VH-VL binders against Nucleoside-triphosphatase THEP1. Designs and how they scored, part 6

Target 1, 177 residues: Nucleoside-triphosphatase THEP1, of Natranaerobius thermophilus (b2a6v4)
Amino acid sequence: MTESNILLTGKPGIGKTTVIKRTVELLSCSSTGFYTREIKRGDPRVGFEIISLQTGERLPLAHTDFTTAEDRVGKYGVKAENLLGFLKEINEAMTSNKPQCLVIDEIGKMEFFTPGFHETVDKAFQSSYPLLATIMKKSHKFCDYLKNRGDTDVIEVTENNRDDLPEKLAKRIEEQL

## First folded at step 1 (VH-VL)

Design d01 (framework fv_diridavumab)
Fold by ESMFold2-Fast, scan of step 1:
Structure d01 (fold): chain C 177 residues (1-177), chain A 120 residues (1-120), chain B 111 residues (1-111)
Amino acid sequence: as target 1 above (177 residues)
Amino acid sequence: EVQLVESGAEVKKPGSSVKVSCKASGGTFSSYAISWVRQAPGQGPEWMGGIIPIFGTAKYAPKFQGRVTITADDFAGTVYMELSSLRSEDTAMYYCARDYWESYYYMDVWGKGTTVTVSS
Amino acid sequence: QSVLTQPPSVSAAPGQKVTISCSGSSSNIGNNYVSWYQQLPGTAPKLLIYDNNKRPSGIPDRFSGSKSGTSATLGITGLQTGDEANYYCGTWDSSLSAGVVFGGGTKLTVL
């Protein structure tokens, strides 16, 4: 009856990652996974980094300075292999018996270049652990499949709901542990 | 908790080169840029350049372009700064400093500095 | 000459407040974040303020930063004798001198 997987969508810059972080801060259990942050040099956005919720380790996922990268999204070269260690943490969490929330920010174009990403995401959605994830707004076969799963609740983050979502999502996740 | 450990003092002749190392202790360089900043006696700090080891990119201040080379051994957690064609004016304290790659211009952890004296 | 301009010195008594200015242009302070560093005699610089007004862990709240247009200000309240040091502002410059630039420094004397 209850959806165990929570997918946050919304326009770029709306605050999806802030909702994730604030929700995680309210949880009594551990959170395993990563969130994504813009890399800026002054005001310009020059890339994106991935940060471990468990360890705080940071690695760049994409950067304008990755000029020789084989994988690209827009002006950014993508160093998708940097996500491998974070996927390993999520896979290991799914085999543990400790209460925890899985976090994936974001299920999107850059991350799709990482070998094993689709497999890890599929396992996370099927896992017994609550999953809190963000997903790109644009249509994509895999994303559309995830959004239409019967065990998945898709929530659009807006200016009207972003401040209230963390407490509501934390309560829901706690009830599933 | 992380510290930057710089190599020992150097005394060099004019026209030679010096290579200073900076090693992370208690952490890694993977999440950071590393800048090299020098300070001559009684003067303010002067940025020479920096490197983002994980990107393989280095940037140099125009004043040092062609004379300075900054390299990294990411696995060893060590960054190097080599300055060539040394002059007496290059006598200074040389610092390595850890920076967030989104900025390059704020440095949260500094080495203790390496004294380089150019004399003959 | 330094790209960023600071007063060469400031003086105040313990418990008082001082402000240290840092003036630049649109190519540096005007379009980029400002940091501030404290340098005690014989030591490496220490980060006091980053992103215009943020403090690293361990820096007391009596140190503050602000930025307006092409100028930045470091504020120090409740002065202590241990605050006697040189203070430097720093930022990125996107002009011909593309890279990190520092101010000339301000020597704070606690009388």
Scores: ipSAE 0.006, ipTM 0.502, lowest interface PAE 11.9, mean pLDDT 84

Design d02 (framework fv_diridavumab)
Fold by ESMFold2-Fast, scan of step 1:
Structure d02 (fold): chain C 177 residues (1-177), chain A 121 residues (1-121), chain B 111 residues (1-111)
Amino acid sequence: as target 1 above (177 residues)
Amino acid sequence: EVQLVESGAEVKKPGSSVKVSCKASGGTFSSYAISWVRQAPGQGPEWMGGIIPIFGTAKYAPKFQGRVTITADDFAGTVYMELSSLRSEDTAMYYCAKEGFYDSYYGMDVWGKGTTVTVSS
Amino acid sequence: QSVLTQPPSVSAAPGQKVTISCSGSSSNIGNNYVSWYQQLPGTAPKLLIYDNDKRPSGIPDRFSGSKSGTSATLGITGLQTGDEANYYCGTWDSSLSAYYVFGGGTKLTVL
């Protein structure tokens, strides 16, 4: 079908990343890409790290201790260059001819500072591989373009659907392989 | 830090076309939206169109649709604006300006110094 | 004719406060964020305000912006002789095919 790309939205903390991870666990094929996780120091969140689905490598994307960073979102300094290796994994996967699902968590303001991010994301959406991604809820030029693509299904994650989504999405992705 | 360098002044005859270039240096070229804005003597700025190089598709203001073509050469880091069927009313300063691609409502924060185009018979 | 309406001129003495209005419609200011630009004679426009009320690095806090409904306002406090310039509002218009529009401009004279 035309909707080979699955794009998850929802409020911060709703469980979009958990839906991604649970979906990937149910797939019979390999998954390539990254997911994002909060860095907590005691009670408050102090940053976000990016984790490779393929290698398990972890690097901080944003942190309150990055006080000299040129790029910022809220209280966080952003080391967007840390995403470069993960984008390379996705680009290499698209040339592999191996059945797999591409994963991008998250398409958001922090990641936009990374050189080549827009290009890699656009290529992933245009690719023949199933794509499972999360995207920021708020309006943004690039995000609105992606959400309005005819080959893209936008799903809002809520407390009412988050527990059932992984099994539904996994089945759908496997039917496209 | 991004800088925009525009091509030199042009003098053209009515009915001809002009092609102005804007070379971006510093930063990631494909991550920026580039707009073309003109200003006739004694008048305010007028948006002509813009391009996001990564998409390759330009948008044009209704007034210029059919007369203006905006293209990007990602390899050269250069955006072009070609205006055809020139009239005396097209005599103006032509600016290229960068708008941040990462923010859907960000204003034009970096401007070229402008290219003077004079249409004279 | 401009799509966004500004007063053609405004005047005040050094140290005073001025406000410049920008009026549009639901398809432009009503649905989109507003930017403000300062233009000194012989120079390109310079961004003063973006996203309705935010200042780029290097812009003094004497400059402020606000938006209510289909109108936006630029405020300048502690007016200085160097503020004498043309001021333009700008925003995207979402009608039909989206395009950017500038206001007609306001000439600020420091008396």
Scores: ipSAE 0.000, ipTM 0.467, lowest interface PAE 16.7, mean pLDDT 84

Design d03 (framework fv_diridavumab)
Fold by ESMFold2-Fast, scan of step 1:
Structure d03 (fold): chain C 177 residues (1-177), chain A 118 residues (1-118), chain B 111 residues (1-111)
Amino acid sequence: as target 1 above (177 residues)
Amino acid sequence: EVQLVESGAEVKKPGSSVKVSCKASGGTFSNYAISWVRQAPGQGPEWMGGIIPIFGTAKYAPKFQGRVTITADDFAGTVYMELSSLRSEDTAMYYCARSDLEYYMDVWGKGTTVTVSS
Amino acid sequence: QSVLTQPPSVSAAPGQKVTISCSGSSSNIGDNYVSWYQQLPGTAPKLLIYDNNKRPSGIPDRFSGSKSGTSATLGITGLQTGDEANYYCGTWDTSLSAGYVFGGGTKLTVL
């Protein structure tokens, strides 16, 4: 069976987002979606922001200073509504005639608070476009469903493979276009 | 590494349109966002819009929506900005600038002077 | 008026230090990273600071940035005559449906 969906997993801080960014930079086709970056104010980490691959627009997803946020994960207040515009772009891209790769970084607990997130992710996995995504390592009903799909290849990012993965994944994605 | 080379100065009449080009030299646009920023004489810079050339998807500042069109010729590595219904207030230096997927502008073209006069 | 407010001018002597402020709102500086640009007469703007406090390669450590709440600051120490320029802050503004905005600019005069 064709494994058109690539899911990267691995321990926090291993470099999953770096693999995503480097892979996208090697692609000759468009990439639609977002990646996540850590916000640092010293030890420990203070939050996360989401960045559009289409526009470069940056919005905070979670921050320790979001003390009035309705949704929380650990010490972070979550502004999951900030993902809505990015989910709209992914949904619109799936009707595009352009060769492209869909990117979702990360399929995780903070993002689950966003209305329509599960639906958009499910559609992306079912789409004809290659999908490159990161997913939380911890067990979760939705994550386990995605990891066990027959069209999905789960790759653990490690110190030993992280430098080689971008070139391998880019070649694989190009071959699907 | 990469340089952005803009087209030459333009003199236009009110009501006409102008199309300025921006070409990558010594590299490609490869997943970079390209912004267009103008600066009127004695004024600060003003963001007009941007495009990621490999997507062909453009975003525009509300002030310019309906008058500005940003396009890309992905094969040639060239981005264009067309501004229509020109007014004397559109007299400015027009810059293209690159961002590393994050919309801060790290590489700038040298600017194209557009003068609108009758 | 610009969305981001800067003082129109600052001045100091060579070897001294100056601070240039940039004030905005929660939808721009509050929620986003701030960049700073230097513009010498007759030239295109040049990136000085990105991600609030990071320097591109080639920018000396005399230039520094910081952000607190809805305000950002550019610091310049050990002033040199070549620092005489206009300085602009810039950031994304979500209230403008994903538009980048610049400050009104600050003219630095090195006396």
Scores: ipSAE 0.005, ipTM 0.482, lowest interface PAE 14.5, mean pLDDT 83

Design d04 (framework fv_diridavumab)
Fold by ESMFold2-Fast, scan of step 1:
Structure d04 (fold): chain C 177 residues (1-177), chain A 120 residues (1-120), chain B 111 residues (1-111)
Amino acid sequence: as target 1 above (177 residues)
Amino acid sequence: EVQLVESGAEVKKPGSSVKVSCKASGGTFSDYAISWVRQAPGQGPEWMGGIIPILGIAKYAPKFQGRVTITADDFAGTVYMELSSLRSEDTAMYYCARGHEYWSYGMDVWGKGTTVTVSS
Amino acid sequence: QSVLTQPPSVSAAPGQKVTISCSGSSSNIGNNYVSWYQQLPGTAPKLLIYENNKRPSGIPDRFSGSKSGTSATLGITGLQTGDEANYYCGTWDSSLSGYVVFGGGTKLTVL
């Protein structure tokens, strides 16, 4: 119950981030973490940014114009170091006694390049704080481990459930606090 | 409501450089694409380049690549455009313009323009 | 020479409607959002339409935009004398490293 983790999966563009944002708006406690948003230049998707749920601070995670980036996923260059400050905030939150929900959007290929990401995610899943996170659908050893944890509820976001999920998830998180 | 304040008119000699500034009044540029667009007398607008400060990205039109440099200050409160190796054909009104969202094609806020005259 | 093609001029009477075309290619209009700008003499361009068909706050609904394939259209209904201006389309061109391109402009005369 107190270590229950909520892990959202689903197809790209289904609304996983919207579910997260609506859920945290319904919570009585603060939320610590980040969400990811697509950057578009019309029809083509050109990148992804990471945004603080608490402050609105934004930093790019990946972009097609990062042509000299050492780390890459498909057509995107990845500036994984931009996640370091957000991971620090999550790690510091886990050492506080403040009631809060941890948020990680997304657990995926781009984020894995960030030093300490694996460790921070693993600690968040083991923490006493409620965790609300999204995860890539594709099979990956670390992702499959997280999805198969006994303290983790994996929910596929679909058109049929996305509008009702925020209220249901907020209620479950409040019951954990 | 944000307003873009451009630096004053410039008169330059051929072969020199000019640096024009664009300051956000009532906001910052960090989350926006800022374009530099010039317009010669009697001609249509010509995009020179732009910058998205938060992404650390500057892009230049092929015609200006190597002659134009676009930068932003550390707080993304001011954006600069420097054009080097000036020719008489560079005589134009130079506008800065803010996109409505990141690398946007929609430039919804425009400066009043800076006149640059290149004459011997 | 402009990468995007517009008719150099169009004219109509007050109260009528007019359309202004903008033609490009797959690397620009075909794959990217189109914007439209109005420019009155002695002023900076003003955004009328962004993302093919959206209006900024303060732009009346008699201005509309559409895109089909590699072409875009600006529609103006209920023409007023104050609409007499130059109109430009603009979009991103994905070729090379990417850059913004504008049409050559269309002078609208309200007769």
Scores: ipSAE 0.007, ipTM 0.577, lowest interface PAE 8.9, mean pLDDT 86

Design d05 (framework fv_diridavumab)
Fold by ESMFold2-Fast, scan of step 1:
Structure d05 (fold): chain C 177 residues (1-177), chain A 123 residues (1-123), chain B 111 residues (1-111)
Amino acid sequence: as target 1 above (177 residues)
Amino acid sequence: EVQLVESGAEVKKPGSSVKVSCKASGGTFSSYAISWVRQAPGQGPEWMGGIIPIFGTAKYAPKFQGRVTITADDFAGTVYMELSSLRSEDTAMYYCARDYSDEYGTYYYMDVWGKGTTVTVSS
Amino acid sequence: QSVLTQPPSVSAAPGQKVTISCSGSSSNIGNNYVSWYQQLPGTAPKLLIYDNNKRPSGIPDRFSGSKSGTSATLGITGLQTGDEANYYCGTWDSSLSAGVVFGGGTKLTVL
């Protein structure tokens, strides 16, 4: 295990999820996990939904209209339980013998409310499978631990590299399969 | 039903420090941020800083940077604000308030407020 | 000195409508959500409006908020004597200092 884990960070709206999606599209193997998409009503962000790479299933993770939600991040009410099925898919993938890439977009505050999220993420980082993930930029004990792992390559997505990253990351992941 | 209970009034000498506490009652801090806002007599509110207790991450207004420290004992459900090198202009009512912060350190609004702690700086 | 500009006072009779303005810049109101707070004498501020135009549970629909460009407005209809208070707007300032900033306040007198 050298640097089998690729962890993307960067400014809000820089295109981290776009890099993830474009990288996955270039892979010859299957990808298991999820990516996050903003829910917009006009210009302002009103929420986030999680989308399965394997099934295409979509569920809301957070929304400004979730006013009765017990868990909150900023202006958003969080339905972290909606992430449970996606974590199950990742856990099951790690027990298979199929060549695949694990994808987690995003490792952040909203997801931390989901039971088992820390355990699943930690196992994914320790697994033999290549991992492609995004992580919040702001300091956090768990995030800082992940960023400082010796088997993890932290890449800041910028306007200068975002268009070239998908091809570079896909080649790197393919070499580990 | 959550309430924020602040510590009692303080009278301090110039150059000393004061530490004010804010405890959650009937609820928890863990998924929220806590802001500290002061208000001098006859003036409007002034934000000093805030903390997200679950992460231990604090942010300070530049005017108070180097003089203010905000800490959290997440297990005890208590947040503290310590202001050092006190001056007469630090005489004010000090409030803690439940706030909402994002992953980028933006603080949005304060929906539950403590009753305030009076701090008087005099000799 | 306050970062956001509000009129220092407004007055009206019971049953009337008042509006309170809050003016800022691109780094604060123009780029961020606005909140409004009511403060009765001797009490802590109370949240009236958040996210530009949303009301917390328990705030009557007589209170409304709006935002256009770098300015925000608090509207109060059906004015009552109990509305006599100081009103403050607040928002995040994304500029160099980055933090919560408040308006100077508007004293509403119900005649």
Scores: ipSAE 0.005, ipTM 0.544, lowest interface PAE 11.2, mean pLDDT 85

Design d06 (framework fv_diridavumab)
Fold by ESMFold2-Fast, scan of step 1:
Structure d06 (fold): chain C 177 residues (1-177), chain A 122 residues (1-122), chain B 111 residues (1-111)
Amino acid sequence: as target 1 above (177 residues)
Amino acid sequence: EVQLVESGAEVKKPGSSVKVSCKASGGTFSSYAISWVRQAPGQGPEWMGGIIPIFDTAKYAPKFQGRVTITADDFAGTVYMELSSLRSEDTAMYYCAREDYGDSWSYYMDVWGKGTTVTVSS
Amino acid sequence: QSVLTQPPSVSAAPGQKVTISCSGSSSNIGSNYVSWYQQLPGTAPKLLIYDNNKRPSGIPDRFSGSKSGTSATLGITGLQTGDEANYYCGTWDSSLSAGYVFGGGTKLTVL
């Protein structure tokens, strides 16, 4: 039984995105998808950006200054439509025949506001390509469904394992290609 | 690679205003933040404020609050800094700088313009 | 006015090591990441160190950074005449509502 989908979970700020980035840097194949970065100017968290692994394009996902946004999570206004172009890149990658790793950081509440997000995620899990993704720790209907898949390995990122995970995950992904 | 090109030197009278521009060349500002930093002759750099163009908000250092305005024109790829009620103490080199972040997700200034001189004298 | 305190000057001979200190408070260095900037005469500042101890592409490993409590240190080994410059530390200051602050600068002279 092959577990081709790797889901990283853990508390906010533990370093899930750092594990993703360092893993991707060690891969010999292409990576397609996006990662999320906290926007921080001084102490307070002010928002989150999404960054394309393919193009390096950066767009805000959420920010405290998005006062007119229809969708909100806590103090953040969410511009989930900014994720549409990144989802298109992932969907197009899944129709290619080139060796690659799909990356989705994060499968979480903010991203679910984006039309087509859960369909793209579901397709990525079903695809023949390795998937490296982060997922919210809290229970959620769709997230629990993904965590319970037989082809999916759920790994909690902790202070004790975060520095060693990138090399281990890169090895696993390379072996699946 | 992005280069930042600032407008030319200015000589202004006390009490007037100056508006300096910063254009991205060889790339775009995208989601990057842009800071304005000045440096008076023989002094260290002093942060004035910054803008994240796509968020439609600017932040200013308390010393400049009420006198400085930072704006962006996404279509032109240009950020502006306007300083009003000029004093002789405002004579300085004015830099724009792009803010980026590393693994800490905390912003730092990675690309700097060459600077533009603003001289305030009678 | 500088918020972060640096020695105004340091000097050393070629091939030696020098350290430049930067002292702040809990609201700036104590809570945030430190960057270092090199400014050669007549030029704009150049990023030398970010995130306390990381080097941008193109910066040799002779340059290093560290942070402890409310202080940061820039280390330069194998000094070269081309290292003569002003060095500035910088960080965000939470007490200034997310304003960025710089040190007063240290002039390095290579004898």
Scores: ipSAE 0.006, ipTM 0.517, lowest interface PAE 11.1, mean pLDDT 84

Design d07 (framework fv_diridavumab)
Fold by ESMFold2-Fast, scan of step 1:
Structure d07 (fold): chain C 177 residues (1-177), chain A 122 residues (1-122), chain B 111 residues (1-111)
Amino acid sequence: as target 1 above (177 residues)
Amino acid sequence: EVQLVESGAEVKKPGSSVKVSCKASGGTFSSYTISWVRQAPGQGPEWMGGIIPIFGTAKYAPKFQGRVTITADDFAGTVYMELSSLRSEDTAMYYCATDSYEGDYYYGMDVWGKGTTVTVSS
Amino acid sequence: QSVLTQPPSVSAAPGQKVTISCSGSSSNIGNNYVSWYQQLPGTAPKLLIYDNNKRPSGIPDRFSGSKSGTSATLGITGLQTGDEANYYCGTWDSSLSAYVVFGGGTKLTVL
């Protein structure tokens, strides 16, 4: 079976997002989806933002200043509703006729608060388009299901492989197109 | 701020099972990842497994796979650890602990319960 | 025994500096972040360091961490009587289905 879905896992800060960004830069096709970036004020991390690969739009996903947020992860209040527009972009991309790679960074705790997230992710895995995603390292029913799919390759990003992965992953994705 | 309250001490016979509870309070239960860590007398801590309560899926250390079951009761705000086929070497202090979330989701134990003593003897 | 190796004990006088080592392999310390825990007699462990070298709120800056290759070090400067405790390192092991591993512990005696 062809493994059309690529899931990157690994410790926080190892460079999973950097691997995704470098891979996308090497692709001949468009990429649709989002990646996540830390928001820092000096040394303490204050939050996370989500950035559209297609539009460059940026919205906060989590922040220490979201003190009244209903959803929380650790010290962060989560505005998971900010992910809704990005999920819509991914859903719309799956109905297009153009070669493209779907990108989801990250399949994790904060994102799970977003209505429709599980459904969009499941559809992306089932789609004919290549999928490049990061996934939380910890066990979770949905994550374990995704990791065990026959069409899914789970790769742990490490200091030893992170610099070489972008070229290898881009080649694999291009072969699927 | 999260607090973890563990159930009381247990004395069990070899071959039986024990179920220890960990009640989380202060903050949203679904925001936590709960790990179970035991410490035998004179030994260092040993990770048994963990669960993300909102999702209900547990991860187990290889040594305990098949003997340990970790579950969450979202309504009660409680995580359980059940260890079966007890042996004398299972005598230990059993802790529940949360992840560190200061920029990292993955198994940095930030908040700990006080521990539950489990003694396995005839 | 433990997957991560620590010296069983260290000792020093108040005001001095101590370092506690933690040795592993490429599948654990080499590939993953290291945490350090302090355990006072009769209490649960307390997180001192996470992500190799970061301190949780409330942990004084005289506690520091570092990592090089497959080894990690906890440093304590300006040693105080209240620092007398057991210290444990911890990390993921990426082999055999990824799980958390701890060191065997180091007992710090403040003389």
Scores: ipSAE 0.000, ipTM 0.463, lowest interface PAE 13.9, mean pLDDT 82

Design d08 (framework fv_diridavumab)
Fold by ESMFold2-Fast, scan of step 1:
Structure d08 (fold): chain C 177 residues (1-177), chain A 120 residues (1-120), chain B 111 residues (1-111)
Amino acid sequence: as target 1 above (177 residues)
Amino acid sequence: EVQLVESGAEVKKPGSSVKVSCKASGGTFSSYAISWVRQAPGQGPEWMGGIIPIFGTAKYAPKFQGRVTITADDFAGTVYMELSSLRSEDTAMYYCARGWTPYLYYMDVWGKGTTVTVSS
Amino acid sequence: QSVLTQPPSVSAAPGQKVTISCSGSSSNIGNNYVSWYQQLPGTAPKLLIYDNNKRPSGIPDRFSGSKSGTSATLGITGLQTGDEANYYCGTWDSSLSAGYVFGGGTKLTVL
C-alpha cells in the first residue's frame, strides 16, 4: 500500500550516510540498525567500519590489512561475519511492539557476503516498521529486486537535494509511526 | 556432501495438525535458509515458506499465512514445519530444501519428501 | 493456476533437441533470475539450471537455459530416454504479497 521503505542511492561520497544520520537525529522515536564509516590512515581510505545505532558498538567490515580474508572487494578484505550481531539487533527489533525506525547503511556488495544478510533485509522491507536504508547505485540482482518493490521509494541523493532530504524524510517517517 | 533427512509418513484426520521435521546430515544448515515446498498428487510444487535457523526468522507464502508455522532448533540441527486445520486438499508430499531468498533464486539440496495423507 | 506458464507437455525422439518455455511478468521473470528443476517419477525435484543459464556441478552441458524479457527457455540437446521427466521453472516474485513461485510444469515424453 504505502511506500514505508525509503532507499537512498547516489554516487560514492555524495553524502548518503550523512543524510541517514541527520534524519535519525530529527526522529522522536528510537532507531535500530547500523551505519557505515570510512577508516582513514592519513589521506587514503583503508577500510570501512559498521556502527550500531542502539549500542554504539563498532567493528571493521573491510580493511586493506585483511590480506588473508577469503572475501574481497577491490583492495579490501571483507570480514562479513562482523555484521552478524548487527543483523541480530535488527531481527530482534522486529519482534518488539515499540515504535522505531529500522536503519541499514549500506545494502552493498561487501555486506552480501554475510550469511543471513539478504533474508534480514527482505524481512525489514516486509515489516510494518519504517525502513531507511542506503543501497549501491550499480545494478545487481538483489538490489534491483529491492528497488523494484511496490512498497519502496528510491531516492537519488544529489548535491541539489542532500541538504533538504533529512527534514523531508524525518517528517515522512514520523507520519508512519 | 550435505543431505536433508525428513521425518516419516503421516496419516491425519481433517481438522488436526501435522508437524514434519528436517534434519541436516553431513554438515550444518545454520547459515542457510531452509524452505518447505509441497506437491499435491498430479500437481506442481508450491513454496510454503522458510526459515533462517541462526536468527529464528520465518517467512510464509500468503496462501499459508496463519496455518503454517516454521521453527528451528539450531542446537539439534533440525527445522520443523507445522500445518494446522488440515483439509483433504493438504494431502501432498512435503519437501524441505536449502534456499529461498530473493538473492538465491534456487533450491539446491532437497530432502526426499514426507507423504502426508489427510483422510477421514 | 500458476503465475508462471509452461506448456503442459512436450515430446521428441532420442537424439533430438527440445525446448521448454516459461512465461511470466515483470514482477517475476522480468526482474529476477530463473531456475529450472527436473523431477523424475517418484523423486524430489533436482536443480538443473540456476541464475538463468548456469549449471550445477554434475549437470551435462546438453542442458542449457536462457532468458529474454519476461520469458525463459530450457533447452535439451541430444535427448536421452533418461531425460523423460517433469520440468519446472522457478523464480522470486517481487510483488508485495508473493514469494518464490514455480511454473505449472512440463512433462517431457521421449518417443
Scores: ipSAE 0.006, ipTM 0.488, lowest interface PAE 12.4, mean pLDDT 84

